# Miniprotein binders against q96jn8r1131to1294: the designs that were tried, part 62

Target 1, 164 residues: q96jn8r1131to1294
Amino acid sequence: TLEFLENHGKNILLSNGNRTATRVASYNQGIVVINQPLVPQLLVQVRIDFLNRQWTSSLVLGVITCAPERLNFPASACALKRAAWLLRGRGVFHNGLKICEKFGPNLDTCPEGTILGLRLDSSGGLHLHVNGVDQGVAVPDVPQPCHALVDLYGQCEQVTIVNP
Below, E stands for the ipSAE of ESMFold2; O stands for the ipSAE of OpenDDE; V2 stands for 0.75 times the mean of E and O plus 0.25 times the DockQ between their complexes.

## First folded at step 7 (miniprotein)

Design G14
Fold by ESMFold2-Fast, scan of step 7:
Structure G14 (fold): chain B 164 residues (1-164), chain A 80 residues (1-80)
Amino acid sequence: as target 1 above (164 residues)
Amino acid sequence: SMKVTIEIRGDSPEEFKKLIELAAYLAKLLGAEVRYEIDGNTLRIEVRGIPEYLIDFAKLAEKLAKELGYKVEVRIEEDG
């Protein structure tokens, strides 16, 4: 069973059997990580439950290849200095460097109820799924093991893991 | 090197001109490179430079923008 790890950003409160993450303060310190490695063909999905539109940007999705259980999370996923591949807005980022300008829909504009998914294909390509629709390969050749990460940044104050 | 991204949302885009001028002035004092983009009611400022200078810039810019009544998000990340 997929759950969010107990190690998370300081503004996160986990509920619903660690399947719902709520950011209870500010706009940052909202990183959560899935409790199992993202192995090929595993589809990890989260639903956007609540957006606070007083903020500018929204959630970030991606993978990290460092061990997450004892990681000291920075204020935002963008500050991860090593081994992170992130989808933010329409961009794809590796360790803070934009490696793709436009991929998939703009994550800053996805409404409440949107289901976002991450999956590795058999060749190690990282795919984004939006409401069940595969957006294609965002990142090729992701190193293993890797772990799915959600940063409840800005507008996005709550997400829930949903089954395929 | 380091990059700081400051995203400001306001109800009065007319004041973005003042914020842009302020950001450009502060970045010039710190020897940093500045780019900005306006999308509707959102101003995005990217500043690149030496980490020590950028951290001070980010703190000062966030404080000033908040005192002007704006919602401000600051991200600090490696760039390069």
Scores: ipSAE 0.007, ipTM 0.366, lowest interface PAE 8.5, mean pLDDT 82

Design G15
Fold by ESMFold2-Fast, scan of step 7:
Structure G15 (fold): chain B 164 residues (1-164), chain A 80 residues (1-80)
Amino acid sequence: as target 1 above (164 residues)
Amino acid sequence: SMKVTIEIRGDSEYLIDFAKLAAELAKELGAEVRYEIDGNTLRIEVRGIPEEALKKFAEYVEYLAKLLGYKVEVRIEEDG
């Protein structure tokens, strides 16, 4: 059963059997990580439940290759300088450095109800899925093991893990 | 090296004056600063000084913006 780990950003509250994450304060400190490694062909999906339009940017998602159980999370995922591949807005970032200018839809404009998915292909390519549609390979050759990460940043105040 | 992005949202009448103040402060620290205003949102990017100085600058700007009733988002990222 997929769940969010108990180790998370300090503004997060987990509910619904650790399948729903809510950011209860501010705009940051909202990082959550899935409880099991992202192995090839596993599709991890979250639904955007609530957007607070008083903020400017929205959620970030991606993978980390470090052990998440003891990780001291920074204020935002984009501050991760090691072992992180992230999708923010339309950009793809590796350890805080932009490696692709435009990939997939703009994550800052996805409405409530959008289902976002992460999957590794058999060659280690990281794919983004949006409402069931594969956007292609965002990052080739992701090292394993890796873990799916969601940063409930800015507008995105709640997500829930959903089954395929 | 690092950069800081500060996004400030609120009353557009105050935004240009706030942008000028923040830019002047960044330049006094020896930083490179760029800003733009889109509707009721001000985006400020600052780079070119040590990471600890960027953090202190961002904290101060956030503090001032909140005193004026703005919503503020700060990102600290690798510059590249």
Scores: ipSAE 0.014, ipTM 0.387, lowest interface PAE 7.7, mean pLDDT 87

Design G17
Fold by ESMFold2-Fast, scan of step 7:
Structure G17 (fold): chain B 164 residues (1-164), chain A 120 residues (1-120)
Amino acid sequence: as target 1 above (164 residues)
Amino acid sequence: MKVLVIIFSDDPEILKRAEEIARELAEKYGAEVRVIHLRDYSPLEAVYEAEEYGADVVIIIVTDEYLIDFAKRLKEELPPDVKVFVIVEGGEEAAKRLEEEGVDAITSPEEALEALRKYL
């Protein structure tokens, strides 16, 4: 079954059989990674459980193509300069370079209860799903293997893996 | 004349805290403060911003170790009469390394405000 890896940011506490991630301090050091590669047909979904409006930005979602089990995570996913494709706010980023200005809803404004999903199609296109609705291809031709990443950044202090 | 302070922040969430620190410095201590996003600047560009502003004090708020080299370079390139303070969120180890490199490291915003008292 899908779980968050035991290797995670310093401020993360895992619970609920490693299916819930809580950021227990500050606004950063909140990166978590799913325990299995994102293969075609696998839909990985997380629900936003708690938002702290003390902060301005919110969660980041994406994939990394490096092995995550012993990776030293930076304070935020935005600091990843290699092997990273991220959705932040309304933008799509590859290794820190914005490759799309407006894609899907603004992740900084999604309310508690929102379910966000990542899926690869048969052509290697990375899709974002929001409350069950496919937003389309955010990133074409993602190299494999790749791993789904969630950065509990800013407002987003808790997420839980949910099944379709 | 007011003491001129630039606060650099490396992160949008740090920017909020930098704005709060700037407001307190301006209201309680009479400083004139400017807040700038650090991530868009090379060390040389940050130096030029500080020199154009005429900063007496530079505060850098950093969230991880990769900015230790940035803070070190900024301190090396700024005029020696400019006081540089680094606030490091995320650990005593990073703060200790900055001190070993000759950069005054402070682990909390409250300590930075207290340290600025002698220059205000």
Scores: ipSAE 0.006, ipTM 0.254, lowest interface PAE 12.5, mean pLDDT 79

Design G18
Fold by ESMFold2-Fast, scan of step 7:
Structure G18 (fold): chain B 164 residues (1-164), chain A 120 residues (1-120)
Amino acid sequence: as target 1 above (164 residues)
Amino acid sequence: MKVLVIIFSDDPYILELAEEIARELAEKYGAEVRVIHLRDYSPEEAVKEAKEYGADVVIIIVTDEEKAREVYERLKKELPDVKVFVIVEGGEEAAKRLEEEGVDAITSDEYLIDFAKKYL
């Protein structure tokens, strides 16, 4: 069973058997990580449950290749300068550097109820899925093992892991 | 060197970006840095703050390309000796358009690299 790790950002409260993450304060300190490595063909999906529309930016999705169980998370996933590949807005970032300007839909505009997924293909390509639709390869050749990360930033105050 | 960072946004990403810029400028480049969050967009307030601080460099962070152009022009008109830079959340295309019009613009996602590349 997929769950969020107990090691998470300071503003996160886990519920629903660690399958729902809620950011209970501010706009940051909302990083959560899935409890199992993202192995090829595993589709990890989260549903956007609640958006606070007073903020303009929203959630960030991605993978990290460092061990997450004891990691000291920064306030925002965008501050990860090592071992991180992130999808933010329409951009793809590696260790804080933008490596793709426009990929997939704008994550800052996805409404409540949107289901976002991450999957590795057999060649190590990282795919984004939006409401069941594969957006293609965002990052080729992701090092393994890697771990799926969600940053409940800005507008996004709650997500829930959903099974395929 | 006195650097003033002015934020015209309540966007939490932009607020965090400004703090990171200020920290890096102070710690790695030895700058004296002041950060001001102006919730209500006002080029007049930006000019006032820059003048009162005695800034050598002003970095404006905005999410709107048109506002970036407007505030840049206002600062250059009223404080022509101050170096003004704009960080715009619109990616490379927005920064390129602004630069083609004579605005010193850099991307929000690669701010430190872009800043060092263009200005150091």
Scores: ipSAE 0.000, ipTM 0.155, lowest interface PAE 13.8, mean pLDDT 80

Design G19
Fold by ESMFold2-Fast, scan of step 7:
Structure G19 (fold): chain B 164 residues (1-164), chain A 120 residues (1-120)
Amino acid sequence: as target 1 above (164 residues)
Amino acid sequence: MKVLVIIFSDDPEILKRAEEIARELAEKYGAEVRVIHLRDYSPEEAVKEAKEYGADVVIIIVTDEYKALEVYERLEKELPDVKVFVIVEGDEYLIDLAKELGVDAITSPEEALEALRKYL
């Protein structure tokens, strides 16, 4: 069963059998990682449960290729300068470098109830799914093994893993 | 002196902050002040507005580090002579981060007026 790892950002509290992550302070220190590698065809989905509009940016999601179980997480996912492919706002980032200006919907404006999904296709392409709709390949040729990451940054204070 | 106040938020408290800053600058210092509200994230639009307005000073009102840093870095690159101030609503860490990057961080309208007095 899919769960968030017990190793997470320091402002995170896990509940609901480690399927719900809540950021309880500030706007950062909110990184969580799924407990199983993202293998081809596995669809990992999270629902945005709560947005605090005191903050201006919102959640970041993507994959990392380093082992997450003992990582010292940085304050924000975009501080990861190695082994990271991230979706923030409308941008796609590889190790801190923007590789696509506009991909899919703006993640900073997704409302509560939005279901966001990550899936790896058979060719190693990373797909974003929004409310069940495949947005296409955000990142080609992602190295394996990789792990799905969600950064409860800014507005996004709570997410829950949902079944496909 | 031309001051551009840029807001990247629909939060009513942040909009109120911008109005307070603009009012105090115009009334106390006789500054020519323009306030712009940019919906959604756009550092490119912020820099374009500053250039077209001919701003001497840019005040950025933000609640997170990513928007503040990207706008600041782009202004520094494209308009290096413009003085930038960041007004932070939120975490103390963001204020410290802004100071480490050499951005003048301000937490109140009174502090903004004091900082501008030194610049002027």
Scores: ipSAE 0.014, ipTM 0.320, lowest interface PAE 6.4, mean pLDDT 80

Design G2
Fold by ESMFold2-Fast, scan of step 7:
Structure G2 (fold): chain B 164 residues (1-164), chain A 83 residues (1-83)
Amino acid sequence: as target 1 above (164 residues)
Amino acid sequence: GKVEITVTKDGDKYTIRVEFDGKTIEITVEFRPDGTIRVTVESDDEYTIDFVKLALEEFEDGDLDLLRYYIELALEYAEELLE
């Protein structure tokens, strides 16, 4: 079964058998990582449970290719300058560099109840799924092993892993 | 990519500008004649707006130590974004 790793940002509290992550303070320090590598055909999904509209930006999704179990997480996933491919707002970022201006919906405007998914295709392409709809390939040829990452940034204060 | 951080003074106006990854963060503190301080932040990065909201909750209006405290806090935030 999929769970969030015990190594996470300092403002995170895990509950529901490590399947729910809550950011309990501030707007940052909210990075969580899935406990299993993202292998082809595995769809990792999280549901947005709670949004705090006092903040402007919202959650970030992506993958990292470094071992996450003892990684020192920065305050924000966007501060990762190596081994990271991230989806933020409408942009796709590789190691802090924007590599695509507009991909999929704006993640800063997804409402509570939205289900966001990450999946690798058979060619190593990283796909974003939104409420069950494949948005296409955000990143081609992701190196393996890689691990799904969620940054509960800004508005997004709670997510839960969803398995269907 | 080039990283450029500049701190400038223009009369009673102090500006920190950080440029990176095609983004610009500019923080201006103006010492006004009526004894108040005006703080302005302009950014291509919406994450900087969230930082400003947090910072404003901590600062007292008219605090004369605001200039140094805000500048130090803003530089720390910019350093996190650059790493």
Scores: ipSAE 0.005, ipTM 0.239, lowest interface PAE 12.7, mean pLDDT 78

Design G20
Fold by ESMFold2-Fast, scan of step 7:
Structure G20 (fold): chain B 164 residues (1-164), chain A 120 residues (1-120)
Amino acid sequence: as target 1 above (164 residues)
Amino acid sequence: MKVLVIIFSDDPEILKRAEEIARELAEKYGAEVYVILLRDYSPEYAVNFAELYGADVVIIIVTDEEKAREVYERLKKELPDVKVFVIVEGGEEAAKRLEEEGVDAITSPEEALEALRKYL
């Protein structure tokens, strides 16, 4: 069963059996990580439950290849300088550097109820799924093991893990 | 009144919030506001820029409590007449601890507006 790890950003409160993450303050310190490695063909999905339009940008999601259980998270996922591949807005980022300008839909504009998914294909390609639709390969050859990460940044104040 | 906002962060959302508050300060109070984004943390830069601009008020945005304490203490020591506020990306809990230590910490740039209204 998929759950968010107890190790998370300081503004996060976990509930619903660690399947719902709520950011209770500010716009940052909202990183959460799934409790199991993202193995090929496993689809990890989260639903956007609540958006606060006070903020400009929204959630970030992706993978990290370091062990997450004792990791000291920075205030924002995009500040991770090692072992991180992230999707923010329409960009793809590797260790804080933008490696693709325009991939998939703009994550900053996804409404409440949107279901976002991450999946590795058999070749190690990281796929983004939006409301069940595969957007294609965002990152090729992701090193393994890797772990799905969601940053409840900006507008996105709550997400819940949902089954495929 | 000259207000200097120094951001020691590469987070674009912090910059946006700081610029929105700077605009409000300029529009409502006619304050001369400068916003400086510095990628690398340095309390020496904070002192130098405050002196260079002749700041009456300095608002520092930093990523953690240790940086907040360090930069606040440096500014109070070197520029005792300057009013200093610090904002920690850690949020309300960090600000509360800092206030208990005598540091003028705020949780958002919006709180700086309320604090500055007391001087008007």
Scores: ipSAE 0.000, ipTM 0.150, lowest interface PAE 15.5, mean pLDDT 79

Design G22
Fold by ESMFold2-Fast, scan of step 7:
Structure G22 (fold): chain B 164 residues (1-164), chain A 120 residues (1-120)
Amino acid sequence: as target 1 above (164 residues)
Amino acid sequence: MKVLVIIFSDDPEILKRAEEIARELAEYYGEEVLVIYLRDYSDEYAIDFAELYGADVVIIIVTDEEKAREVYERLKKELPDVKVFVIVEGGEEAAKRLEEEGVDAITSPEEALEALRKYL
């Protein structure tokens, strides 16, 4: 059973058996990590439950290759300068460097109810799935072990893990 | 004193202007000047970068008067001890309107240097 780790950003409250993450304050300090490594063919999916339009940026997701259990999370995933591959807006970022200008939909505009998924293929390519549709390889050759990360940033105040 | 220059523009002339401002500030403050380009980013990322850098002063360069007001208000709310200046590349009229609303709007790096002397 997939769950969010109990180690998370300070503004997060976990509920629903650690399958729902809610950011209860501000716009940041909302990083959560899945409790199991993202192994090839495992599809990890989250549903956007609530958007607060007071903010302009939204959810970021991706993978980290460092151990998350006792990591002191920064205010936002974009502050991770090591061991991080992130999808933000329409961009793909590796350790803060934009490596792709336009990939998939704009994550800052995905509506409530959108289901976002991460999956590694057999060659280590990281895939983004949007409402069940594979967007293709965002990042090739992701080092393993790696862990799926969601940053409830800005507009995105709640997500829930959903099974395929 | 740590100075952060944040640019919300992809216009080559604005980017050139911002680089000139950063150079002039670096001449006075040395290695404590950092320039960030946030063409595709939100107001919230400006706040996070200011916190991450430990900025004492933030200078926002933007072409949109409303964007300038929104970024300024967010920074002052979340980081009340940070001094924020806005450079609006819409001219003196836009700067004057923002000043009337309480935004510290400037039109030149010389004005920024003079104002910063007071905030130390």
Scores: ipSAE 0.218, ipTM 0.594, lowest interface PAE 4.2, mean pLDDT 83

Design G23
Fold by ESMFold2-Fast, scan of step 7:
Structure G23 (fold): chain B 164 residues (1-164), chain A 120 residues (1-120)
Amino acid sequence: as target 1 above (164 residues)
Amino acid sequence: MKVLVIIFSDDPEILKRAEEIARDLAELYGAEVWVIYLRDYSPEYAVDFAEMYGADVVIIIVTDEEKAREVYERLKKELPDVKVFVIVEGGEEAAKRLEEEGVDAITSPEEALEALRKYL
């Protein structure tokens, strides 16, 4: 059963059997990680439940290749300088370095109700799915094991894990 | 990158939030950040501290539009190469009016961090 790990950013409150994450303060300290490795063909999906439009940017999602149960998370996923591949806005980032300028839709503008998914293909390519539509390979050859990460940053104050 | 955060506000909770933003700026951008709380509003002090620190970016938190306009104009005149952002506790409508006048105004310290992401 997919759940968010109990190890998370300090502003996160988990509910609904650890399948809903709510950021209860500020705009940051909102990193959550799925409790199982992202193995090929597993589609991990979250729904955007609530957006607070006082902020300009929104959620970030991606994968980390370090063990998440012991991580001391930084205030923002973008501060991860090792073992991280992240999708933010229209960009793709590896350890803080932008490796793609425009990929998929702008994550800062996805409305409430949007379902975002992460999946590895058989070749280790990381795919983003938006409302069931595969956006293509964002990152080739992701090392394994890796874990799906969501940063409830800025506008995005609540997400819920949903089944495909 | 050197970022100076100056708070001209009587609200001590503003100082705490500004310090949290300063930590994020240091962590996310590798910035050297200095946070200064000045009880008495003084655009002259804003210029002096920015120059003394050698700031690349100045973020100023003020209580009203007139102070925001005044301090922004002073910094741009005396230190034209410094990027200046003003945060007005008056909210989004105040920020919109200032932006119409060419002032780089934002509604919160958190938005300042987001605005800097676009330029870094």
Scores: ipSAE 0.000, ipTM 0.148, lowest interface PAE 15.9, mean pLDDT 79

Design G24
Fold by ESMFold2-Fast, scan of step 7:
Structure G24 (fold): chain B 164 residues (1-164), chain A 120 residues (1-120)
Amino acid sequence: as target 1 above (164 residues)
Amino acid sequence: MKVLVIIFSDDPEILKRAEEIARELAEKYGAEVLVIYLRDYSPEYAVDFAELEGADVVIIIVTDEEKAREVYEELKKLLPDVKVFVIVEGGEEAAKRLEEEGVDAITSPEEALEALRKYL
């Protein structure tokens, strides 16, 4: 069963059997990681439960290729300088550098109830799914093993893992 | 004095000029100056970088007045000890309107450092 790891950003509180993550303070320190590697064809999905419009930016999601169990997380996922591929706003980022200007919908504008998914295809391409719709390949040839990461940043204060 | 210049613009002429001015200010005033390019506008990322770098002064370059207000207010709220200046690509008229609202708006990074000289 998919759960969020106990190693997470300091502002996170896990509940619902570690399937719900809530950011209880500020706008950052909200990184969570799924407890199992993202293997090909596994679809990992989270639902946006609560948005605080006091903030401008929102949820970031993607993958890391380093072991997450004892990783010292930075304040935001975008500060990860190694082993990270992230989707933020409309962009795709590799280790803090923007590698694609416009991919999929703007993640800063997804409403409460949106279900966001990550999946590796058989060729190692990372796909984003939005409300069940495959947006295409955001990143080709992701190194393995890799782990799905969600950064409850800015507006996004709560997410819950949902079954396909 | 540690000065962080954050640019929310992809205009290459503005980027080059900002870097030239930052280098001159570091040489002339002995300030430690760092320039960061954040094409995607986000007040929260401006705060994150200011805190990460330990900035004493933050100069934000943005494309319009509404963004200038937002990022200024966010920085002052979350980092009250940091001196913040905004530069709007609209120039003098935009800066004047922002100043009337209590936002520290300037026309160049040189103007910000000159203002800070009084506190040395």
Scores: ipSAE 0.251, ipTM 0.614, lowest interface PAE 3.8, mean pLDDT 86

Design G25 (at its last look DockQ between E and O 0.05; V2 from the best seeds 0.00; counts 0 for: pae E 14.8 > 1.5, pTM E .788 < .8, placed apart)
Fold by OpenDDE base, look of step 8:
Structure G25 (fold): chain B 164 residues (1-164), chain A 120 residues (1-120)
Amino acid sequence: as target 1 above (164 residues)
Amino acid sequence: MKVLVIIFSDDPEILKRAEEIARELAEKYGAYVLVIELELYSPEYAVDFAELYGADVVIIIVTDEEKAREVYERLKKELPDVKVFVIVEGGEEAAKRLEEEGVDAITSPEEALEALRKYL
């Protein structure tokens, strides 16, 4: 069963069998990691449940290749400088450096109800899915094992893991 | 003293001018310069980066008055002990309006340096 790990950002409250993450304070400290590593053809999806327009920006989505159980999470995913491939806005970032300028939809403008998915293909390519539609390869070669990471940042205050 | 310069712009002309400012600040104060694409503009990012860097001073270079005000207010709210200056490309009139609202707004590298001398 896919769940968020108990090791998470300070402002996160888990519920619904650890399938729902809610940021209950401020705009940051909202990183969560999904328990099962991504394996080829496994589609992991989260739904944006609530947005708070008090803040700017929104969730960051990606993967980490370090051990998530022992990770000391920074206030935001943008501060991850190792073992991280992240989708922020329309950009793809590796260890804090932009490696792709325009990929998929702008995550900062995805409305509530949007379902975002990550899937590894057989070649190690990381795909983004948006509302079930494969947006293509965001990262061509991701080391395995890796874990899906969601940063409930800015506007994004709640997400839920959903089945495909 | 740690000085962080954050540039919220992808405009070549603004970036060129910002580079001049950044160069002076880097040489004199060892400032770290961060460029963020306008599409990724976020007052929250400014706060997070300032905190991550441990900045004592944050210089924000931004395109317009509204963003300048927003970033300034957010930084002051979340990091009240951090000194914040804004360089707005909206011109002198925009800077003046911001100053009237309590925003430390400046328009040139020279003013930035002078402001730092005054408050640091």
Scores: ipSAE 0.027, ipTM 0.434, lowest interface PAE 3.6, mean pLDDT 88
Fold by ESMFold2, look of step 8:
Structure G25 (fold): chain B 164 residues (1-164), chain A 120 residues (1-120)
Amino acid sequence: as target 1 above (164 residues)
Amino acid sequence: MKVLVIIFSDDPEILKRAEEIARELAEKYGAYVLVIELELYSPEYAVDFAELYGADVVIIIVTDEEKAREVYERLKKELPDVKVFVIVEGGEEAAKRLEEEGVDAITSPEEALEALRKYL
């Protein structure tokens, strides 16, 4: 069963059997990690439940390759400088460095109800899914094991893990 | 008046907020503002940039209380004529602890602009 780890950002409240994460304060400290590493054929999906459009930026998606259970999370995923591949806005980032300027939709404009998915392909390529539609390979060769990460940043106040 | 905004973060919302502060200071108060990102550098580079720029005011934007304390203390000791403000993002309790220690800590952009208005 896919759940968010108990080790998470300080402003997160877990509910719904640890399948729902809510940011209950501020605009940051909202990092959550899926409790199971990505494997081929596993599609991890989250639904955007609540947005506050007063903020400019929204959630970040990605993967980390370090063990997440006891990791000290920074205030935002953008500060992860090691072992991180992140999707922010329209860009793809590795350890804080933009490696692709435009990939998939702009995450800052995704509405409530959008279902976002992460999957590894058989070659270790990281795919983004949007409402069930594969957006292609964001990162061609992610080291394994890796864990899916969501940062409930800015606009994004709640996400829920959903089945494919 | 020259203002240096130092961001110890890669957070795009913090960068956008810093740019908004810079525009407000430039447009409404005639300040000359430089925004730099130092997440990957030691606090010593903050002093070097402030001196190189000839800053009258330094605004430090951080999410780490220990880093905030270190940079503030170093700027205060090495550049005593420079006014230093600290914005601690996502850390109201951390900002309060820093204020108890005598740091000019600020928890919001609105408070930062108000504090700077008194120096303009």
Scores: ipSAE 0.000, ipTM 0.202, lowest interface PAE 14.8, mean pLDDT 82
Fold by ESMFold2-Fast, scan of step 7:
Structure G25 (fold): chain B 164 residues (1-164), chain A 120 residues (1-120)
Amino acid sequence: as target 1 above (164 residues)
Amino acid sequence: MKVLVIIFSDDPEILKRAEEIARELAEKYGAYVLVIELELYSPEYAVDFAELYGADVVIIIVTDEEKAREVYERLKKELPDVKVFVIVEGGEEAAKRLEEEGVDAITSPEEALEALRKYL
């Protein structure tokens, strides 16, 4: 069963059997990680439950290849300088470097109810799914093992893991 | 002193200007200067990177006056001890309007250097 790890950003509160993550303060310190590696064929999906439109930026999705159980999370996923591939806005980033200008929809504008998914294909390509629609390969050849990460940043104050 | 230059623009000419500002600050003040380009406008990321870097001074380069006001206000609210300057597209006239509103606006690297000299 998919759950968020107990190790998470300090502003996160887990509920619903660790399947719902709520950021209870500020706009940052909201990183959560799925409790098992993102292996090929596994589709990890989260639904955006609540957006606070006071903020400009919104959630970030991606994968990390370091072990997350004891990781000291920075204030935002974008501060990760090592072992991170992130989707923010319309960009794709590897360890803070932009590797793609436009991929998929703008994550800063996805409304409440949007379901965002991450999946590895058999060649190690990382795919983004939006409301069930595969956006294609955002990142080729992701090293394994890797773990799905969600940063409840800015507008995005709550997400829930949903089954395919 | 630690200076962070944040660019909210994809214009390569603006990136070159930021690099010039960074070079002059490092050379004339011995400052530790970091330049970052934020691909998407975000006052929240400006605050996070200023805090992460431990910036004493933040110089923001933006394309319009509304973004300049918004990011300036956010930084002053979240980090009141940090000195913030904005450089906005629109030149001297835009900077003058922002200045009249209480925003520390500058138009050139030389102005940043002169302003910082007053705090030394």
Scores: ipSAE 0.468, ipTM 0.732, lowest interface PAE 1.9, mean pLDDT 86
ESMFold2 (binder alone), look of step 8: mean pLDDT 89; pTM 0.910

